# Miniprotein binders against a7ua95r516to809, part 30

Target 1, 294 residues: a7ua95r516to809
Amino acid sequence: ASLSLLSISDLVPDLQFIFFWMSNAIEILYFIQQKSPAYMQTIELMDDKAGSKESLLSATISANEEAMTILEEVIMYTFQQCVYYITKTLYVVLPGLLDCNPFGTEPSSEQCRRAAGVCVCAVCVMPEAVRRVVSVFQTTSDLLQQYQVHSEIQSQMFAYLFFFTNVSLFNQLIDKGPARGWFQRSRVLQIQASVKILLDWAKGAGHNHLAQKFFAKFCSTVTILASPPQQLSQMSWKALCAEHPSLKPVQLHRILTQYQLMAELGPLPIWQPSSEDEAYIYRTVDLLESFENH

## First folded at step 14 (miniprotein)

Design jf14
Fold by ESMFold2, fold request of step 15:
Structure jf14 (fold): chain B 294 residues (1-294), chain A 88 residues (1-88)
Amino acid sequence: as target 1 above (294 residues)
Amino acid sequence: SDEAERMALDARRMIEEAQRLAEQGDHEEAIRLLLEAVEEAARSGDPYLLVKVAITAIVLALQTGDEDVIRRAEEVLRRAKELMYELE
């Protein structure tokens, strides 16, 4: 049962069904919105019949409101179902991003390895773990385009998928990082390189602004951890908060604690939280992100 | 006209009955009645009755799980959309 949900390709038929009906609901909603003013004006031009003209206008307004309400609920429901299936796949593949080594990357196939000097395809050069994540995003993008889903809905879907990716990677790094050695400098640099490949895909796919916004917490975390000790030790708590506004005080505190252990640094006075933030660095309820916390 | 008003009333009754049948789980009968309602809605000249048919077909397709009902709902939706655009 659990193996049937590892690949986005296993979910394509279900996603095709949902996208078909969602796109049609969106089309009908826009039909109502575009035609309602003209139809109501036609009713206003009718011959005067005692009471019937105003009754027809009232009934038309009520029918429009009911139809739009139902369509908005359908669109919300179908959107949530798509997101549920896609994020279930993402949840399975995202942990591999933290374990991969993009610097020692072999081409994904032997033929791509032999041709790398004269011909490089992006998918063959990409680490397998990153490729699996990109495959989920690319398949989603292809389906949204295939069914001509409105661009605003496409943006909302990728906003949520990037949000989900950010929360999942951040939570796993914070929760499992000490035991897995993910805070070691060589590992952090590998993670940083893998994230750059993913961000490059998002930019090439036209989603750069969404990725910049919704990956901010994880990217800030990796940026801090990748910073050379001589540079980071010169940045005050206040400066770090200003540079990385996506990080809550408890999160920044935990990241700096792990950095100190990795770099074998003692306590640094300039990393003492401001008095405003000092009350918040022990709020363990705020350490991990909620998938509904945006 | 009085005839258009009567056809609109008949179409509304058929759509409401189809919605009731769908909520009761009788999806085959609901979609069959909805196809009939498309023709009455078109004759009434009221594009919002055709919209209601289309919405009802979409909701039914998402709830049913029956592949034959889904295919017929797609056909109803296609027919309703064609007639909607003819009236605009």
Scores: ipSAE 0.714, ipTM 0.919, lowest interface PAE 0.7, mean pLDDT 84
Fold by ESMFold2, look of step 14:
Structure jf14 (fold): chain B 294 residues (1-294), chain A 88 residues (1-88)
Amino acid sequence: as target 1 above (294 residues)
Amino acid sequence: SDEAERMALDARRMIEEAQRLAEQGDHEEAIRLLLEAVEEAARSGDPYLLVKVAITAIVLALQTGDEDVIRRAEEVLRRAKELMYELE
């Protein structure tokens, strides 16, 4: 697989290599952790006639710690390599999710319905942009299962992939949304429907809790933007903060500003930021999210 | 037994030499020694030596760019794991 193509299917051989060695390193690490107490007990029961028992126990503890350290470094390295390759493909395919129309895939939907009936083939009813993102997640899930990667590592990997997806979508919506027309209500509803397909995939894959946690900021943004003006104009700043705790004050303020422009709605006293938040609503350095943990 | 202790000592020496060869970039000689070391470690009855063989093979496979060395490291790892689980 070549990075110039950045297709997940082209990276499968590289990912297979990395997952094979990572999974085996994890397996050996757990073998050591399970067997170390029993071996130490055997040494403690040894006859100490030559005075070697304490020295052997100390050397064995040191050797086990060294082995586990090496394996932990291998697991971390291979995990980071997997995440690097997978997120490179996600970065390329995620922007299309903001431009697609999940309600109007006539040729694909009609072809699938003729062959298998209405909505029997979920892949055929998805917009191409959504299908590409789901394909990255599904291929990753299939590889993790194929190589029997420990469930805790699988969860950590999807936690990071969902974090990355949320940051990428949120930043592009906030940064490019005005110029691209993404704040128009019909577009917001299309974006909401597209993201629901991703959330449904995550739920079916057993990652619902992780998806709910890590998509919260983007989903809150879309929920606000999709709200009818009559309903949203009745919600105070404090109520919106309470309902959407994932949004920073500068982010909520920007979202409401874009909503006012889209709905041609004048200033609302009920949306005045709290005294505590007024200091933070213009801090543009806090507007976009970082792809790195802080 | 005395033979098992001798085999354990021989296996440790082979593993340490393989690690030294890998650090020097002599990956083909390193993996050839590991293939011998896995059987010696098994005859010693010490699963910890099989663990060291497995770790050495994993590290070597990730460091090398040689497909033949990688394939042989997979064989060493498979064999070491099989023997580790048989001894426990």
Scores: ipSAE 0.724, ipTM 0.925, lowest interface PAE 0.6, mean pLDDT 84

Design jf20
Fold by ESMFold2, fold request of step 15:
Structure jf20 (fold): chain B 294 residues (1-294), chain A 86 residues (1-86)
Amino acid sequence: as target 1 above (294 residues)
Amino acid sequence: SDEAERIAIDARRMIEEAQRLAEQGNHEEAIRLLLEAVEIAARSGDPYLLVKVAIYAIILALQTGDEDVIRRAEEVLRRAKELMRS
């Protein structure tokens, strides 16, 4: 049944129920995996006639396969239900990251410029929009630990949540950025600071490797957009592709087009795609990312 | 042993009847049988019968909207896990 869940706190009772049964299914699966070799050995060492022993072993192998299959289906179903509810909450709160000001002032202020050059991230306050996203991640982490969900499943959960976050932020920036003024340099610096707060949370929570992997596309985008025109104009298309391998040619082309427009660098394209990439910069089917795993 | 084999047959029969009742929507009787079957499955010496009882308790809890059935499914699962530890 569909519920109107806008806040993570409204999710908690439903998530507690699902995590309880999922964690128990995982525990039973682990029990089978650890117990199966010893039980099979016990059957193989029996001094029964070959027919009876072979029949018992065959039935035991079949029972093991059946149990494993059913448990994996239960775990997958409950995992997908958790992800469904959590990502509905994320979908509502993530756009605010692109509109918030983590500095409380213009990003070009002297304090913000010095913070960008030196690690003083404590001067970047956590605005309400960022706190809402962190609250979803933190509540999820707390529930996974409360129900002692296996660490591999916890990693898979956060891998998907970070993937979802990256796709949502990237697609909204590309799609709505021109109309919303999100490609303006001062705005990009604000977005960069907000993303830094999320990455710091992920690092402190022990998910740094996952965040680095799954935020790469959005982080590359923001890094390019935040670059000073003097630095970025010196870089060839080939060099940018090499430094930002997570970006497809059509994506890089769109980002650079918006950059050139907002930096008022004139109408003549500065970055010329390589001959092999020229055919791909107009593949609009590749511009936005899919939320589906393929 | 012959006793363990007879016990396994009894446990299997109870589990199959619980599955049939659950398919018919009789969740109350299905979980009652699973609660009874958990002890018999443990005595059989076949760990997969005990696992099967636990699995169906989990499935019933996830399918039912009945709080009494969910509470009993938790009891079946708790007992199954105790017996799995030997």
Scores: ipSAE 0.733, ipTM 0.926, lowest interface PAE 0.6, mean pLDDT 85
Fold by OpenDDE base, fold request of step 15:
Structure jf20 (fold): chain B 294 residues (1-294), chain A 86 residues (1-86)
Amino acid sequence: as target 1 above (294 residues)
Amino acid sequence: SDEAERIAIDARRMIEEAQRLAEQGNHEEAIRLLLEAVEIAARSGDPYLLVKVAIYAIILALQTGDEDVIRRAEEVLRRAKELMRS
């Protein structure tokens, strides 16, 4: 099947399989963590027949460490598999978010599978492109909850997915934005509205802090681009750096340069990088975000 | 007890053999051995043997494409969890 047709619904069976085994591995890990101290105490309270207690205790410690290590590896493996499948789906749907007009009246073609009939839930009233992205996250959340995956693992999963989403959207916006017209104010406002819907979903799902943290670069970029020329032209490089600390100097410089071109602004000395940042604004290798820096 | 120690040794040997079989790609025989080992592990009184059986059942399920092996792995896992709670 072409990657372009891959929906999160098509991956649900595979994800269910992985989440089942991951959840059970986590459950066993917690079982060991809870029972090990009591079991060791039981060994310690046994009558000290010559050297048998110390050997049994040592063997028990070793068995515990081995079991914990293997379980952690299994959990990590299953986690990575889940992330792989989910990010593959995100990769397909995320470009649509940048082209989305959330102010358009296009009815969502796909009804919410949760309700029989016309669903008017917050997800169903979303623009189709936003709904597709949210559906990936919602399906992930539903599966994590269905299999009662520990909250820490859930948080780590969403942290990574938000990171991936931010990197993907940021890189696409920086790389393709000028050519696609995404730097045009009207398009930027559409992107801003679409991202707000996603962030509102994340807030409603209990992931507000993670979303704010991991979307910071993309949100900062969109905020700068959405700013009126009259306002942004009054902000110094130093002020913009301070207001948008998630952006590297090279990234901020690129955004401002493209903004200047789009808005037909003359040279703005106020946007000139500081002497400290001047060495960094030409590091094009740092312009795009890496997926490995998580 | 000397008997519990013997049972534990036997259970460990069975688990190790199941692991070896799994590494060789003989997942069907590995899971069969784990089904036997889970009951023996429970008799040993060593909770870590039950844990090992459960772990290897999970690993087998994740490595195998065989639906029958997966189903048996779920059974081993379920049984191990039942015995861990007892």
Scores: ipSAE 0.708, ipTM 0.912, lowest interface PAE 0.6, mean pLDDT 90
Fold by OpenDDE base, fold request of step 15:
Structure jf20 (fold): chain B 294 residues (1-294), chain A 86 residues (1-86)
Amino acid sequence: as target 1 above (294 residues)
Amino acid sequence: SDEAERIAIDARRMIEEAQRLAEQGNHEEAIRLLLEAVEIAARSGDPYLLVKVAIYAIILALQTGDEDVIRRAEEVLRRAKELMRS
C-alpha cells in the first residue's frame, strides 16, 4: 500500500541529506590524496632529531591509511543508501512503463516544476508513465550535479540504476509478458517507443554509452519481439545469437517460443538451437536475471 | 616543536573521547568536543587531526537523527574545511 504512493519527490529531502554528507566525504578523500604526498615530503625534509622523523613518518602513514579506509566506508555506505532509496522509487514506477501507450493523447498532467507556466521541454511532453521513470533519473542527475559529486561516482550510480532498470524490465517482460499481452505486436511497439524516449533522455544527459551497455538485454528482447514475422522467420538461431549476444540461449529460446505462439507460426526448423546450445536452453535458472550480480 | 606535539596529543585525546561518547549515544557531548577539538587540531599543525575531526563529524551526522547535532556537525565540518585550506 505505502509503496504505491511513493514518488521520488517525497525522497528528495532524505536524498539531499545523504548526498550532502557523501559529497563532503569525497571532497575530504580527494584532499587527503592530494595533500598527503606533500605533507610526507615536508616530514622527510625535517631535521632528524634522534629518530623522531621515522616515527613521525610511520605514524603519518598509518593515520593516512586509517583516514582513507574510514572515508571509503562512509562513501560506500552513503552511496548504498542513495541507491536503496532511488531503486525503491524505480520499483514502483517501472511497471507503468510496460503498460504505457506513448501514442495516446493523454496529456502529461504534471507541469515541469522547473518552469513557471506550461513547459514544453522534452520531459513535459513525455507520456506520464515514461516521465515518472525519467523523473527519477533526472532528479538523481540534478542532485549529483547540485552537490558536485565526482564524475566517476556519478557514472557508477547511473550504471547501477540502469542495470537495476534493465533487470527489472526484462524479468517482468519475460515472466508476465505473455499473460499481460506485452508480446502482442502493438504492445511491443509501444514498449519500444517508451524505451526509446528513455534512451534518448540518457543520451541527452551524457550517459549514452552506459545506457546502451546496461539496457542491451532488454533492448534486444524488444527488438526481436518488434521484428516482423517475415523478417524474423528468415533468421537462423545462429544469426540471432550473433545479433543479440547479450541474451543467453535459454532467454532467446523463450522469446522465440513465445513469439511463435503469439504470431501463430508453425514450428520453424531454422530457429532450432545448435547442438552446442541445446544443453543450455533447458537451464531455466538462467532465464531470469539476478539483481545480485552487480 | 614540543608544544605542537603536546597540542596534537590533546587534540587526539579529545577526538577519541568524542568517538567514545558518540558510540555510547551521547551525540550532544560528542559534537561539543569536536567543536573544541577542531580549533586545537588546527593549532597542532597536523592536517590529519583536522581530517579526523571532519570524518567523525560526518559519521555523527549520519547516525544521530538529532537536528541540532546535525547542524553543529555541519559547523564542525565547515570549520575543519576552512582550516584545511589555510
Scores: ipSAE 0.713, ipTM 0.914, lowest interface PAE 0.6, mean pLDDT 90
Fold by ESMFold2, fold request of step 15:
Structure jf20 (fold): chain B 294 residues (1-294), chain A 86 residues (1-86)
Amino acid sequence: as target 1 above (294 residues)
Amino acid sequence: SDEAERIAIDARRMIEEAQRLAEQGNHEEAIRLLLEAVEIAARSGDPYLLVKVAIYAIILALQTGDEDVIRRAEEVLRRAKELMRS
């Protein structure tokens, strides 16, 4: 717990432990649900004293409620522990996505493109930084399947992981982007390609709907930044808000300001915030997202 | 029958003692008692006693940090699941 964790492989023993006990708690929960009707029917058909049967049935209902409550608490606790360990790993590996080049300056990427022509080959254009993030998601998926965790719990876990990924990437881009040169168009296009690899993984894993929902803020940011100046300069503030509802006014204003600097554009009248939004574009408390809001 | 109810009372008392020991930090004795109680709970005919043994074994494994207690909790859980299926 106090150790620095550099990769998901270092966490596998801890995750296996937690998944083992969580999956068993879920199994016991389902056993109760299956057994309870038959056992209560057995009590109701008993021939003993009416007061004794009524007392036993009441105690059985209470025991069922107690067991369900405790198991739900155990499942919640173990779920939170899994998310904690996995997101700690994501926190370490996600910044690399903003610095990597997915466009095949590596020999393996060029080899894949030449061998396949212009065919899309996600593995052949997957730089190490993207591979590290995909490895976290894939290892998590493999463990959930290995321990036969209920599909609803698997979906909830990936919802949390995608939410965390979105917040982490967005906050770093907004906070560190100016100093790191991440708003330059060539870098934005590289970032966009890296995120597409993550979205393709999520689609192939059956989580496309979750990724679309929970990556919305970061994807909107990158979409705006990747837009050619001639196209973006024709979109009003109102149109941008409507197209990108996940962005708060202060966030959209900051993104457009950085875009203007990158494209060497002056202030555009069409990008003036509405009177209502103008009160909010300087609320720096709203600029970065909280990891606690989900 | 009176025999099944007597067994259930004995199993319940053992489970409550194991819970008390765990709350006092005596995890080794708590899990040892749960391992004994799992067989008695199964003979009681009350499935919720067997479930309670399994639940407390899971809770102990998650709380303890002691590898010997965890290994014994796995044994209790394995046995409880076998008895649930029979």
Scores: ipSAE 0.731, ipTM 0.931, lowest interface PAE 0.6, mean pLDDT 85
Fold by ESMFold2, fold request of step 15:
Structure jf20 (fold): chain B 294 residues (1-294), chain A 86 residues (1-86)
Amino acid sequence: as target 1 above (294 residues)
Amino acid sequence: SDEAERIAIDARRMIEEAQRLAEQGNHEEAIRLLLEAVEIAARSGDPYLLVKVAIYAIILALQTGDEDVIRRAEEVLRRAKELMRS
């Protein structure tokens, strides 16, 4: 790794600090949620001495709302800081998935070599580029577990990380793929194999449903590109849209154009867009995905 | 309980003073006052005062950069969590 690269291990102390305080804020929030009904009930059952019961109840409702609002803001802030640090490391390692050859790579992780010389653990037998991405996800998972972060927050964090991964890989492939030769069939098959290793990690980590949801666009792209010409040339535009609903018309059009070039196919009438979709296949503004959530 | 109401008033005043000290950048005195306030807030019987102490300890820890203030914020939070469980 160069001096211009950030590894997840360099950020662990900062992440440990943020996770500690975030997890504690989450605990306090859940305490309030559990305690609030019983405390409010206690006030409701009080005798109304000099009309003070309504004032106490109103003040208690206000205190509850204030506490929950502040805690939610603290949790959101710390969550966003964690995501920022983690996605910064993902940004530098993800392009390697598009360049690696998982079929011919020897295990060579520096982390495994430093810890115990040559290591044969599951992380170390992966291609180096895949290992670097998995290491970010695994380190994140380990920290979330270490600080006993609530499972809903863990799921939301991995949802964001998988969303970021999907956008980054898709945009890199579409934008740089022609110049980098990433649409060549042998390269697509290598990319497919590398991504499968990552998806297998997500499944083993208990995040299969999140991976299915948030990798759909990139996986659809790779599935189309990996399809044999004999099979793909028999599928109409309408059938491809139906099978791959995550792809916008401009995106599907671009993918098919690159496929035609690599397979040395001429234009196929069956791939003509519907008249409805024809209005959208040249909308360059819709080609790349945004990193921003809705 | 009239005693619990007096205790709640005292805890509230201490928490408000800690907030003012934190706004002024006096993190050492703010966290010292929160450590004292955590016991008083627990005796009040009002769970939101104890929660407020815990919240401001968390906020101070995230703002300060001072290792001693962070350590004391951990102490306040640990004690608040113990008292919440009782």
Scores: ipSAE 0.735, ipTM 0.925, lowest interface PAE 0.6, mean pLDDT 85

Design jf20
Fold by OpenDDE base, fold request of step 15:
Structure jf20 (fold): chain B 294 residues (1-294), chain A 86 residues (1-86)
Amino acid sequence: as target 1 above (294 residues)
Amino acid sequence: SDEAERIAIDARRMIEEAQRLAEQGNHEEAIRLLLEAVEIAARSGDPYLLVKVAIYAIILALQTGDEDVIRRAEEVLRRAKELMRS
């Protein structure tokens, strides 16, 4: 199947399989953690028949450590597999978010699979491009809940998915934005509205803190680009750096340069980088975000 | 007891053999041994033997790609979990 046709629904069986085994591995891990102290105490209370107690205790400790290590590896493996499948789906649907016009009257063609009829839930009333992104996150949430995956693992999953989404959207906006017209104010306002819907969903799903943390860079970029020229032209480089600490100097400089071109602004001395940042604005290797540094 | 120790030794041997068979790609024989081992492990009174059986069932299910082996691994896992709670 072409990557363009891949939906999160197509991956549900594979994800269910992985989540089933992951959740059971986690359950067994917790079982060991809870039972091991009591079991070791029972060995300690046994009559010391000629050094047999010490050997049994040592063997038990070793068996516990081995079991814990293997379970952690299984959990990590299954976690990575889940992330891999989900991020593939995100990779396909995320570009549509940048091209989305959320103010358009196009009815969502796909209804919520939970309803036999016309669903008017918050997800079904979303623009199609936003709905597709939210559907990936919602499906992930539903599966994590279905298999009762531990809350810490759920938080780690969403942290990574939000990180991935932010990196993907940011890199696409910076790299393709000028050519696609995404730096035009009208388009930026559409992007801002679409991202707000996603953030509102994340808030409603209980992931507000994670979403705010991991979307900071993309949100900062969109906020700058959405700012009226009259307002933004009054902000110094130093003020912009302080308000948008998630942006590297090279990133901020790129955004401002493209903004200046699109807004047909003359040279703005107030946006000139500080002498300290001047060396960093030319580090083009730092312009795009990496997926590896999570 | 000497009997419990003998049972534990037998269970360990079966689990180790199942692991070796799985590593060799003989998933069908591996899962069969785990199905036997889970009941023997329970009789040993050693909770870590049940845990080992469950772990190897999980690993085998993730590696095999065989639907029958996966189903049997689920059975092993279910049984191991039942016995761990007893």
Scores: ipSAE 0.721, ipTM 0.917, lowest interface PAE 0.6, mean pLDDT 90

